# VH-VL binders against Peptide methionine sulfoxide reductase B3, chloroplastic (MSRB3): the designs that were tried, part 9

Target 1, 158 residues: Peptide methionine sulfoxide reductase B3, chloroplastic (MSRB3), of Oryza sativa subsp. japonica (Rice) (q6auk5)
Amino acid sequence: RGTAGRRRLQVVVAMSSSAPPPPPGSVQKSEEEWEAILSPEQFRILRLKGTEYPGTGEYDKLFAEGVYECAGCGTPLYKSSTKFNSGCGWPAFYEGFPGAIARTPDPDGRRIEITCAACGGHLGHVFKGEGFNTPTDERHCVNSISLKFIPASEDSKL
Below, E stands for the ipSAE of ESMFold2; O stands for the ipSAE of OpenDDE; V2 stands for 0.75 times the mean of E and O plus 0.25 times the DockQ between their complexes.

## First folded at step 1 (VH-VL)

Design U4 (framework fv_ucenprubart)
Fold by ESMFold2-Fast, scan of step 1:
Structure U4 (fold): chain C 158 residues (1-158), chain A 122 residues (1-122), chain B 108 residues (1-108)
Amino acid sequence: as target 1 above (158 residues)
Amino acid sequence: QVQLVQSGAEVKKPGASVKVSCKASGYTFTSSYWMAWVRQAPGQGLEWMGLINPSGGSTWYAQKFQGRVTMTRDTSTSTVYMELSSLRSEDTAVYYCARDLYSSSWYEFDYWGQGTLVTVSS
Amino acid sequence: EIVLTQSPDFQSVTPKEKVTITCQASQSIGSSLLWYQQKPDQSPKLLIKYASQSFSGVPSRFSGSGSGTDFTLTINSLEAEDAATYYCQQYNSWPPLTFGGGTKVEIK
């Protein structure tokens, strides 16, 4: 325990992966409903499988402690501790929360798409065997616009 | 005001390499604009090869050209370069540089170089 | 990769006629589509951005429409200077950025 107290419970639970993951497909909305609640760029990327330009994303260079949630449905997807500098121009993670990330081969068979398992929102692609010094030898290359960063903080003052 | 000026035509033999230049002027070279390379074989359509961020020097290539293409830039001369190695006759094309502005709403500008004809023949 | 299919590949028309060019995407791209004009022996020129917004200085006879997978470029009253090849391009998903195969418009 530090002098100021403890961190917010929801952030601690999400960061520790102690909470059960949402069931796959548990967040269902029509495309019309998604279009009504998402920004045009969020809709383009999360629902239409778009890609943001490399180096332009809000989280590309962010290495603060916290949790990355799905921008569409709020499901925790990645701990900041799994984020690493791959040089790819997008935020890169070597591992998602258990059950949070779904994988689907692209139609051309060369890349594997990653999506939010709860809502199907497009995140980016996963690459394997590139020789990065990470526990999984995987690179989850993710659009910043697909994510919402929740910083770790103490709630004793707030 | 904005201009992209490319190097002159080249004739190469199969197996050689070619390096095409594109000099930018009329805007800040290291601003929000990226530079794309697009080629067009005689009588054919447009084919994207890759892009480079002049500010950081980072590059992204189409898989078809991975291992053969290298894109670089020189910030002191506001010039981007595209080098293509192991040339074959099917690489005969006009090679264009094009300024690319990503925007969440629309492209604000899209300026193209005049093109560089590269002919690969024995 | 997203495949863009243009139709027709060629059209020969008299001046003042209406020209319609279509571009179909292999998956939904929202409004992330550009239209270019390429005149003989010239570089491409941007006409339409975000599927339907005219680029600055482009004549009002050019218009774009559509969203999702089906897009149309219309030249309301063809002028002689409009003889060119027209290309659509998507920027929804990359790499790679992809272009349609082109539609050549010539004057009879």
Scores: ipSAE 0.034, ipTM 0.667, lowest interface PAE 7.0, mean pLDDT 85

Design U5 (framework fv_ucenprubart; at its last look DockQ between E and O 0.03; V2 from the best seeds 0.00; counts 0 for: pae E 14.2 > 2, placed apart)
Fold by ESMFold2, look of step 2:
Structure U5 (fold): chain C 158 residues (1-158), chain A 123 residues (1-123), chain B 108 residues (1-108)
Amino acid sequence: as target 1 above (158 residues)
Amino acid sequence: QVQLVQSGAEVKKPGASVKVSCKASGYTFSSNYYMAWVRQAPGQGLEWMGLISPSGGSTWYAQKFQGRVTMTRDTSTSTVYMELSSLRSEDTAVYYCARGPYDFWSGYYMDVWGQGTLVTVSS
Amino acid sequence: EIVLTQSPDFQSVTPKEKVTITCQASQSIGSDLLWYQQKPDQSPKLLIKYASQSFSGVPSRFSGSGSGTDFTLTINSLEAEDAATYYCHQSSSLPLYTFGGGTKVEIK
């Protein structure tokens, strides 16, 4: 018999989970195109560099196993194992996936903005050297609305 | 077929630097495959050193090597370089490059390895 | 740092018998554990990814199991060509990737 009875892993969001991460800058859309596909609050944060009110984000208190993707383009950004409780009211991660996070100093030079490397969507800011007991001693302070959480359930349907 | 071919053995004195090359062939170099560096001291186990993204040039280094290791790439020659500075006798090891994809459900793994480059730091 | 402790350091095993190698992580790594085989004077070779998924071309006698902190590599019927050193490796978060200390398996 020539049929192999193999079940491929089914992802919760198929386009983002089994694919290689896209190169930096590989997702380019006009701001009108972004506005058409993003919710108003997603657009405000991802494209207009807004910040959600602390403690209000969907993922602030979430520690389930899975992956956080860019809400704009679906690029995998953070694995749940890098999430930690910083006590500041936003989701905090100590590390992103290789090549997924771009850094740009703010114009005032005080903070370092982090963006999705693929589409340029605003994520928040990274802080270094604060003394958290994490592998990198970095805190990627990320707006929940910039993220979409994909649970680790491999065969479930939503 | 996919191959990683590394530069030849090096002999260095303490305090010097070494730069090991890793030439990739048989796949698209500037793809989603990342290049890791792993070393192995004589008679010892494997030690992960870091990772470089050939497409974006981003690097991640193990804390032990932070400040001494630099990984670079040259897309025109499909080559990754690992440079280790301020060499000490304990840096004597075989240095491997290894190609590694990332997949959400399978994670990061190293599927193709170079032949290794012996670096000897003596005196 | 995430420490991987392998046990045993060394095994001498009669051909066709079962080999069991354990790997314990100092903190939970989910299923982000891999097993590599290294034969004398050769580069390492991937056997198992994501704790239990056999890599392409790996003989069916090799299997992996476990999650969280406790992981096992099993060779259910040892062959002569399986004499090698086996390493567990974790890839749960950059730049924390680490290897276990290795388990040398010899033919008795």
Scores: ipSAE 0.000, ipTM 0.530, lowest interface PAE 14.2, mean pLDDT 83
Fold by ESMFold2-Fast, scan of step 1:
Structure U5 (fold): chain C 158 residues (1-158), chain A 123 residues (1-123), chain B 108 residues (1-108)
Amino acid sequence: as target 1 above (158 residues)
Amino acid sequence: QVQLVQSGAEVKKPGASVKVSCKASGYTFSSNYYMAWVRQAPGQGLEWMGLISPSGGSTWYAQKFQGRVTMTRDTSTSTVYMELSSLRSEDTAVYYCARGPYDFWSGYYMDVWGQGTLVTVSS
Amino acid sequence: EIVLTQSPDFQSVTPKEKVTITCQASQSIGSDLLWYQQKPDQSPKLLIKYASQSFSGVPSRFSGSGSGTDFTLTINSLEAEDAATYYCHQSSSLPLYTFGGGTKVEIK
């Protein structure tokens, strides 16, 4: 019968599978689902790879202690301690949380896009070798709209 | 071969600080590898303390140790340090460093461990 | 914090028998679950990463399974050298990557 056959097929498929596992941290939603939960501006930037106006972002000049999360999925992306003043007109960081930031060359190959590794939300771009006084020699130039700042408490500073 | 070599055993009084070192060799120290610190009290289980990025120096500490633990690195000597202050008798443990890559298909894991450093806190 | 509960705490097993160790997370961690083996007075050794991926050089008798909150480590045919304490470990969220309490396996 179908129950016995389905169970047997499931075991056979599991035993014969040599496929690699799916990527860790995947948060999958349809574009319609994202549009329903994100603001229009968040959707434009996180899902459609838009860019906010330089110098106007909420976090461009913020240097308070805390953690920056992905505005779409809530994944922690950057500690405030990695934020620095690069003058780029957007918040800049030199290092993300482990595995939090995905890197992909732009279609033209000139820049490297950074996205939230969990949900694929567009953050901005990463640049290397610009001579900033940072430990990584990297600048992650990120849209404020892609981020949600969580202020540090006295008991949970990260 | 990849190796992590830790500093020798320490005996400390309550209230003192201890700084344990972990010297890495056999790989590119400041590439996509993190270093974790894990401790184990005598006869007890493993307890995660925190993580450091040797590349950028970013740290993540378990809340239990926040305010007492400091992790640092020296890229010129390929060495990571873990300093624990305000020591109590409950801090008596073997302290391990462990190398942790992060990759797209496997996530984070600790693949190479140091030999451990016994820290004894006694009056 | 994410709590990992291992069972059993201890088991004594005849050589060549199958060993099953479970690890339950207090909340979903996807597949971000690791298994380590520790022999007395030795450093832990990685066995399984990402819930079910065998680490290089680990004998094929070790396998991991599960996702979400329920995970299992299986030793299909216990060898004498497998007497050790086994720990599950979650790597789902910082700032705390929690370990389970451990399961001690010894030979009858």
Scores: ipSAE 0.389, ipTM 0.775, lowest interface PAE 3.4, mean pLDDT 86
Fold by OpenDDE, look of step 2:
Structure U5 (fold): chain C 158 residues (1-158), chain A 123 residues (1-123), chain B 108 residues (1-108)
Amino acid sequence: as target 1 above (158 residues)
Amino acid sequence: QVQLVQSGAEVKKPGASVKVSCKASGYTFSSNYYMAWVRQAPGQGLEWMGLISPSGGSTWYAQKFQGRVTMTRDTSTSTVYMELSSLRSEDTAVYYCARGPYDFWSGYYMDVWGQGTLVTVSS
Amino acid sequence: EIVLTQSPDFQSVTPKEKVTITCQASQSIGSDLLWYQQKPDQSPKLLIKYASQSFSGVPSRFSGSGSGTDFTLTINSLEAEDAATYYCHQSSSLPLYTFGGGTKVEIK
């Protein structure tokens, strides 16, 4: 009776760009330069630190397999596997790529802002200890406009 | 001293357009300061109209004024303009320009205001 | 649209008394709330930014508190010069910045 060894197909999510993520702070542009290359809405969120209305973001209810990049500089920020439904009205992740997310306490000490470590673009805020059944119990509440979703390639399913 | 000086009072007929100017002085105009416009009808509260970026390349208008308001910026004269078209009696108000500094940590607020410009719309 | 509701609309207060003004948001705005003071025939002035941060030059008797949907402006000891209309303003989402209806404070 031949024990058919279940070859666990390790879906190697081939990060499409073989280039290592740029080091933190590696993308430097003036606000004028950013304004020239970003849409008004992108500029509002990434550079003016605006916030989307809850439930309006493109990626709020998207749970497809892929990677979320910074809409400003293209740096990979989040894996789709870390995305979860928090019910907050914005895309929620329990962790980012190592070193990809910078954290800065708000002056009022009540919230922690998260930004792209590479370009400083505003992403949203991170909350801790809210009781979510995730590995970190953190909620990265991120504006959809701050992100660009890159679907996993069909070749990686193979 | 930082100062915003607005143009003088205007009297307009319904259907006309008005263009209010706001000249900035006492700081680097091309720096990371946004300019907001806020109006106040007689005896009423404040109403936010819109915002223009430091470069003038981006504008954000309140939905109520979309299609009727245009904000522009002239860096050579350190002046911001607000034009409101298709004027109605309800547009009678004092119009204020207010600068908003770019603060990486704290976001947007209006710290310096112009003296206001009365626009009267009367048939 | 985020609606800010201020209460009360009007207060007549004796000097040295404590004044409390509330601002309620129709949805959570975190700490993205500003307070402005407007005296008669003057332009508005910034008092408090981000719910609780006093702006430069603002007397210590003024303070702001709150987060989410409920905010408060407090004047610990009212002075005659504090007669004004006070407005809350939210800066959480462009282009939908809105003001409260205002609270007029008069001196008895």
Scores: ipSAE 0.000, ipTM 0.565, lowest interface PAE 11.7, mean pLDDT 89
ESMFold2 (binder alone), look of step 2: mean pLDDT 91; pTM 0.940

Design U6 (framework fv_ucenprubart)
Fold by ESMFold2-Fast, scan of step 1:
Structure U6 (fold): chain C 158 residues (1-158), chain A 122 residues (1-122), chain B 108 residues (1-108)
Amino acid sequence: as target 1 above (158 residues)
Amino acid sequence: QVQLVQSGAEVKKPGASVKVSCKASGYTFTSSYYMAWVRQAPGQGLEWMGLINPSSGSTWYAQKFQGRVTMTRDTSTSTVYMELSSLRSEDTAVYYCARDSMGYYDYAFDIWGQGTLVTVSS
Amino acid sequence: EIVLTQSPDFQSVTPKEKVTITCQASQSIYSSLLWYQQKPDQSPKLLIKYASQSFSGVPSRFSGSGSGTDFTLTINSLEAEDAATYYCQQSYSTPPYTFGGGTKVEIK
């Protein structure tokens, strides 16, 4: 297959309704087009693989019910129910929606980058085997700026 | 090597429930692989029913089976289960479990169980 | 849902001849297509993933091609052990993931 992800998204998530995400690789724009629609900080992180400073993100300490979407393309990436407190200074999730998260080893081989499968936007990194009390033994450590939180009450009106 | 071994054939009456098991071996059961269930009625094609993440227990079901199917797993025995309730004669089929790679360039049902024949007759 | 249409439904072929099976998607799925082989009373076996990538251990006479809506599985120089039903599958959409109706290949 030419498409990295797969789509096995539950229609109803965390008491909200979610449409299926866009297909992997389906959101393609030039860097000039992305720069026109993203804020400078969103562009730096989503397109240039930047990292926000630990503890500064909007979603670092948010535990409300809802869905986290890609800030660049709107693809649903994480359910709030998978979010946990890892103490890393960034929002942490133990599982993404099927097919929504792409994984690529960093050039140095030490970390595995996670990106939005639909648009390629940089999210952060995934770590395994750290001993957190989660079902997957995974920690998806994600920049808040890469995400847009949709509260359950707002999502239910879609 | 990697194997998926399913439970034996079942004969059920309409309205009953059936629970099929699929035991995995030869890899880390709670790794990034998911497990799918696919059925095939006699002489017919393949139909996807749903999948489970063995690590989290999270499930995703085809809408056709929503409300009748339940997928679970037991990490201590490396086994996934698929339970289908309110059986009808149209549910007569071979039920397969299949390992889903869930990798972003590596998606595939790469290993399949041998299948479990479920016969529903009055 | 994405519908996959396979053609032909059935094909009887002389050994050593080339077999071509097509799979057409109701909308573009890019390269998100897989091919499986199923022999009577056996489980399906993965042959091709990502439209054209051979799975390990699959004989080189099997190849896949295509993208978007039109896909082909080719068996160059058919062997007796290739008598089977072949299915395409898409992994592009959310559930239900769909399979083609199958193509039965038998030896003359």
Scores: ipSAE 0.007, ipTM 0.569, lowest interface PAE 10.4, mean pLDDT 84

Design U7 (framework fv_ucenprubart)
Fold by ESMFold2-Fast, scan of step 1:
Structure U7 (fold): chain C 158 residues (1-158), chain A 122 residues (1-122), chain B 108 residues (1-108)
Amino acid sequence: as target 1 above (158 residues)
Amino acid sequence: QVQLVQSGAEVKKPGASVKVSCKASGYTFTGSYYMAWVRQAPGQGLEWMGLINPSGGRTWYAQKFQGRVTMTRDTSTSTVYMELSSLRSEDTAVYYCARSPEDYMWGYFDYWGQGTLVTVSS
Amino acid sequence: EIVLTQSPDFQSVTPKEKVTITCQASQSIGSNLLWYQQKPDQSPKLLIKYASQSFSGVPSRFSGSGSGTDFTLTINSLEAEDAATYYCHQYSSLPPYTFGGGTKVEIK
């Protein structure tokens, strides 16, 4: 397990490995509470582990400077400087902020689900060893709808 | 013109082993495609048995078949094998190979072999 | 293991009528549900991927919907060639992959 790409959804087996613990102050809400604050499409992807169609996401081809936050809870997940063009049809990043991304290994060794560590929101999958010229040789393939881009500018507000 | 061609029907006694083959053509065998094995007992539904990555040969088996099933491949002939040991009468079924793409829709079984009937009888 | 429950087990339908088959998952699987058609003495054939997206070459009368735990396959106007057993399949977890029990559709 852990040598290749992973499917988007968590693998449930008797011997599954532990995911990294969420950061302190993890966001916990009931499914009803999430439905109240998320759009139907955000709920489908973040809470029900759906996938957006390739090439259609808002951030697929965006390379502006900024930070990508979890669309559900607002936790910073990725710096724009870690984003690269993998050609996959979804935004791709080679690493997240420390502790921000939780991994749920599946037994096939090819796919690892990635989620927001703070709230458990589904992001996509991480793939390893594909030969991309990045510091980690990882591709975090992420649904645009799981993210909210915060641009960096001279008049930006916190 | 993707094709998966399986070996012919087998008749085995309880306690024997059977090895079914599935020869792939029309695509890159060691590319971004896995091969699954799914069986179907007469008049029953579909039951997943396991998955193999032909590129590295890595396998994943359903808990029910752990210790009895072995999946292998031969890259020179673009063939996947499924061997089931310690056969029982309830193993009588049609065994299918099915291709599972590693695509951005997160996998599915898009092409299936014609099936191999394995009969286990005393 | 994720259990898929299909209903009904069997239905006999007059030609041109609408057919609805449901598939319920024991836990959320997002949109990672597939529908297959299996005719007698044939291998299964993929109809719908990602809950609602038609596979290439599939007639437009077939459609899928749903997300999370509740899914539906609809045949808008049944044709004679549609007499088959239909299976839902979740590919949301590796392993175990699971299939529904099947729904047999016959022409009345």
Scores: ipSAE 0.006, ipTM 0.476, lowest interface PAE 12.5, mean pLDDT 81

Design U8 (framework fv_ucenprubart)
Fold by ESMFold2-Fast, scan of step 1:
Structure U8 (fold): chain C 158 residues (1-158), chain A 120 residues (1-120), chain B 108 residues (1-108)
Amino acid sequence: as target 1 above (158 residues)
Amino acid sequence: QVQLVQSGAEVKKPGASVKVSCKASGYSFTSSYYMAWVRQAPGQGLEWMGLINPSGGSTWYAQKFQGRVTMTRDTSTSTVYMELSSLRSEDTAVYYCARDEGYSYGYDYWGQGTLVTVSS
Amino acid sequence: EIVLTQSPDFQSVTPKEKVTITCQASQSIGRSLLWYQQKPDQSPKLLIKYASQSFSGVPSRFSGSGSGTDFTLTINSLEAEDAATYYCQQSDSWPPYTFGGGTKVEIK
């Protein structure tokens, strides 16, 4: 289903009205502006690089068809077809949309932080080589609070 | 270079309280890392006490310590504190802070430990 | 709370021999098990996470396996510096996280 999901997002008729991800760094706001539009918990995670409680996130166990957007700026980040069950207590994806995810090593070099490339919002971390047998050998472990799920419409199934 | 540096050894009488500190450096203290406290009585195994999220200050304690333990943090000094009240002789132990890497819950860096001795 | 039972509690081993330590959980924990090494008068050191993933810088002679309730830490060829107490930890259910009782490995 991962191949079918990718193809649907690139179908000219259905997806031609969808914009590509904004350029890296294209969404810039002050701390005060982010505080005005984000909930306190969203601000803690997206702007202050917090982590949500494991197993409690809204999307941890959700496997419905759709697209996951950045909760801060609305940029499409992940297709539901790339989501898999890693058992770690957070939603996990094996790849993002091209150019949507930025990577930055943590200062200690132990982990690689992932952020929304457009706005810099903290998503979580990416791990490699864990034996999950995903197409990329990657696990993008993401805070649910950093994401907004957009369900595929029922009309699209017809 | 990640370091967790704990406060020095303490000697306390039964019924007293102790507050141990753990200063973090070499990473973003309020990022996606949690901090745990784990104790070890002399010659015994490891016992989990609780966890704090430095980013929001949220805490979770083992039921055994609920009502006696309080974990706090100061983001301006990158320091976590663990305060244990109503001390008993059975609380004599080395107390460790340990960084929880988050997603796998591995304690990847540990403080050097603080010996707390409770004796009359 | 989840109880972890380690076996054996003590093992005296000749250098270069294989060491096997087991950890049994009171209920299924998937792959949410970690292994630590603690040398005398030192802090514990993380060896293995997710039952089988080696932590950075850990020698390849250390490996972990298992899922569900039964887990194993293997040291394929014991070196002198491996004399230590080894602890398993579960990360499936909290609070609390729980540790096994430890397995002390010493050189014969």
Scores: ipSAE 0.007, ipTM 0.550, lowest interface PAE 9.7, mean pLDDT 84

Design U9 (framework fv_ucenprubart)
Fold by ESMFold2-Fast, scan of step 1:
Structure U9 (fold): chain C 158 residues (1-158), chain A 125 residues (1-125), chain B 108 residues (1-108)
Amino acid sequence: as target 1 above (158 residues)
Amino acid sequence: QVQLVQSGAEVKKPGASVKVSCKASGYTFTSGYYMAWVRQAPGQGLEWMGLIYPSGGSTWYAQKFQGRVTMTRDTSTSTVYMELSSLRSEDTAVYYCAREHYDILTGYSYYFDYWGQGTLVTVSS
Amino acid sequence: EIVLTQSPDFQSVTPKEKVTITCQASQSIGSSLLWYQQKPDQSPKLLIKYASQSISGVPSRFSGSGSGTDFTLTINSLEAEDAATYYCHQSSSFPPLTFGGGTKVEIK
C-alpha cells in the first residue's frame, strides 16, 4: 500500500470478474505474513514454487462456467471459457485476463514460469507451439491449489 | 551435498510407540520440499506411510496408518520425526525418510531424490 | 489406491544379456511412473523419472518406456553391479503413493 508500513499488510478481497486486476506488484507481504493467511499447501505452491500431483487438483476436470482467481490475493486470472482439455493432469488455459499473468524464464532456460502479476504467486508454466487447437497456441498449465474457482451463478445479474 | 541422517535402530515391545528422526542438511529445509516416510519389512517391498511439508507442518498419511502415525518437524534443527504407536510384530521393518522433489525441467513430476540410510525397528516380545 | 503389479518377481540373468521388467497400473497414471534400484543393505536410488526420462549419473543401459497403464524398465546389457531389486513407483494418485512389489535381478 501507499501508507507507512505495518508488519501485516492488508488482505485482498476477491474481485468481480468485470473489475480490472490490481497493478503488477500491488500486493506485497512478507513470507511470514503469507504463511499466516495461506494453508501450508497453498504457501508451498504460491510462495515456494511447488507443484501439486498430476490429476489430483480440484479443478483438473472442472468445466463449469466461472472465474478462476489467485488463491493468495483474489485477483481474477482466468475465465472458464479459456479452459481446455490438454491431458496434462492439471487445469489448462489458453490465455489469462489482460495484465493478470506475469512471465519469467526458469533458470534452466527451457520453461517460462507464470505468476500472478499482482502478488507474485506461482501458478505454473506456459508452453507454446504444441499444436493444441486454441486461439493463442499457448497452454497455461496451472496448479489447482494456486486458484480459487468462483462459479458464474454467484456473479450473475438479473 | 544433500544428506538425510536417521536415528539408530530400536527394539520395542508390542503395544509400545517408536519415534524415528531424520536430520536434513545441504539444502534449505523449508524451501518447498516434502519429506516422506517409506518402510520395508524384512524381505518385502517398499510401503509409503505418509509425508510432511516441513515449512508449514502439514501432513498426509496412508489410510492403513491413520490414527497410529504422526509426523512432525523441528525447523530449528532441520529434523523430521515419524512416530508410530500401538506397535505390532508386523511393524518390524526398516523405516526410511526420503526427500520429495519436483523436476524443474519437466515441471510437474515428483520423485524421491535423496533417501536416509534407514532405521531398523524390531517389534518382539 | 493405485495398485502397481510388477513382473517377474525374480530373474536370474547372464552378464551382458538384456533384462526387461514390467509394471502394470490398475488405472491410467499418464507418465507419472518412476523406477528405483535398491542394492542389498542400501537405500533405494532413482533410475528413471516420468516413465522414460534419464537421471544424471545413471548409466545409459537403463531405459524406461510406456504410458497409461503399462510400463517397462530395460537394462540393455546387464553388468555385475546391476544385481539389485527394482521397484516401480507412481506419483499420479495421492494419498497414498504406491510402489510395485519389486523385481529381484541376480547374476547367474
Scores: ipSAE 0.006, ipTM 0.516, lowest interface PAE 10.2, mean pLDDT 84

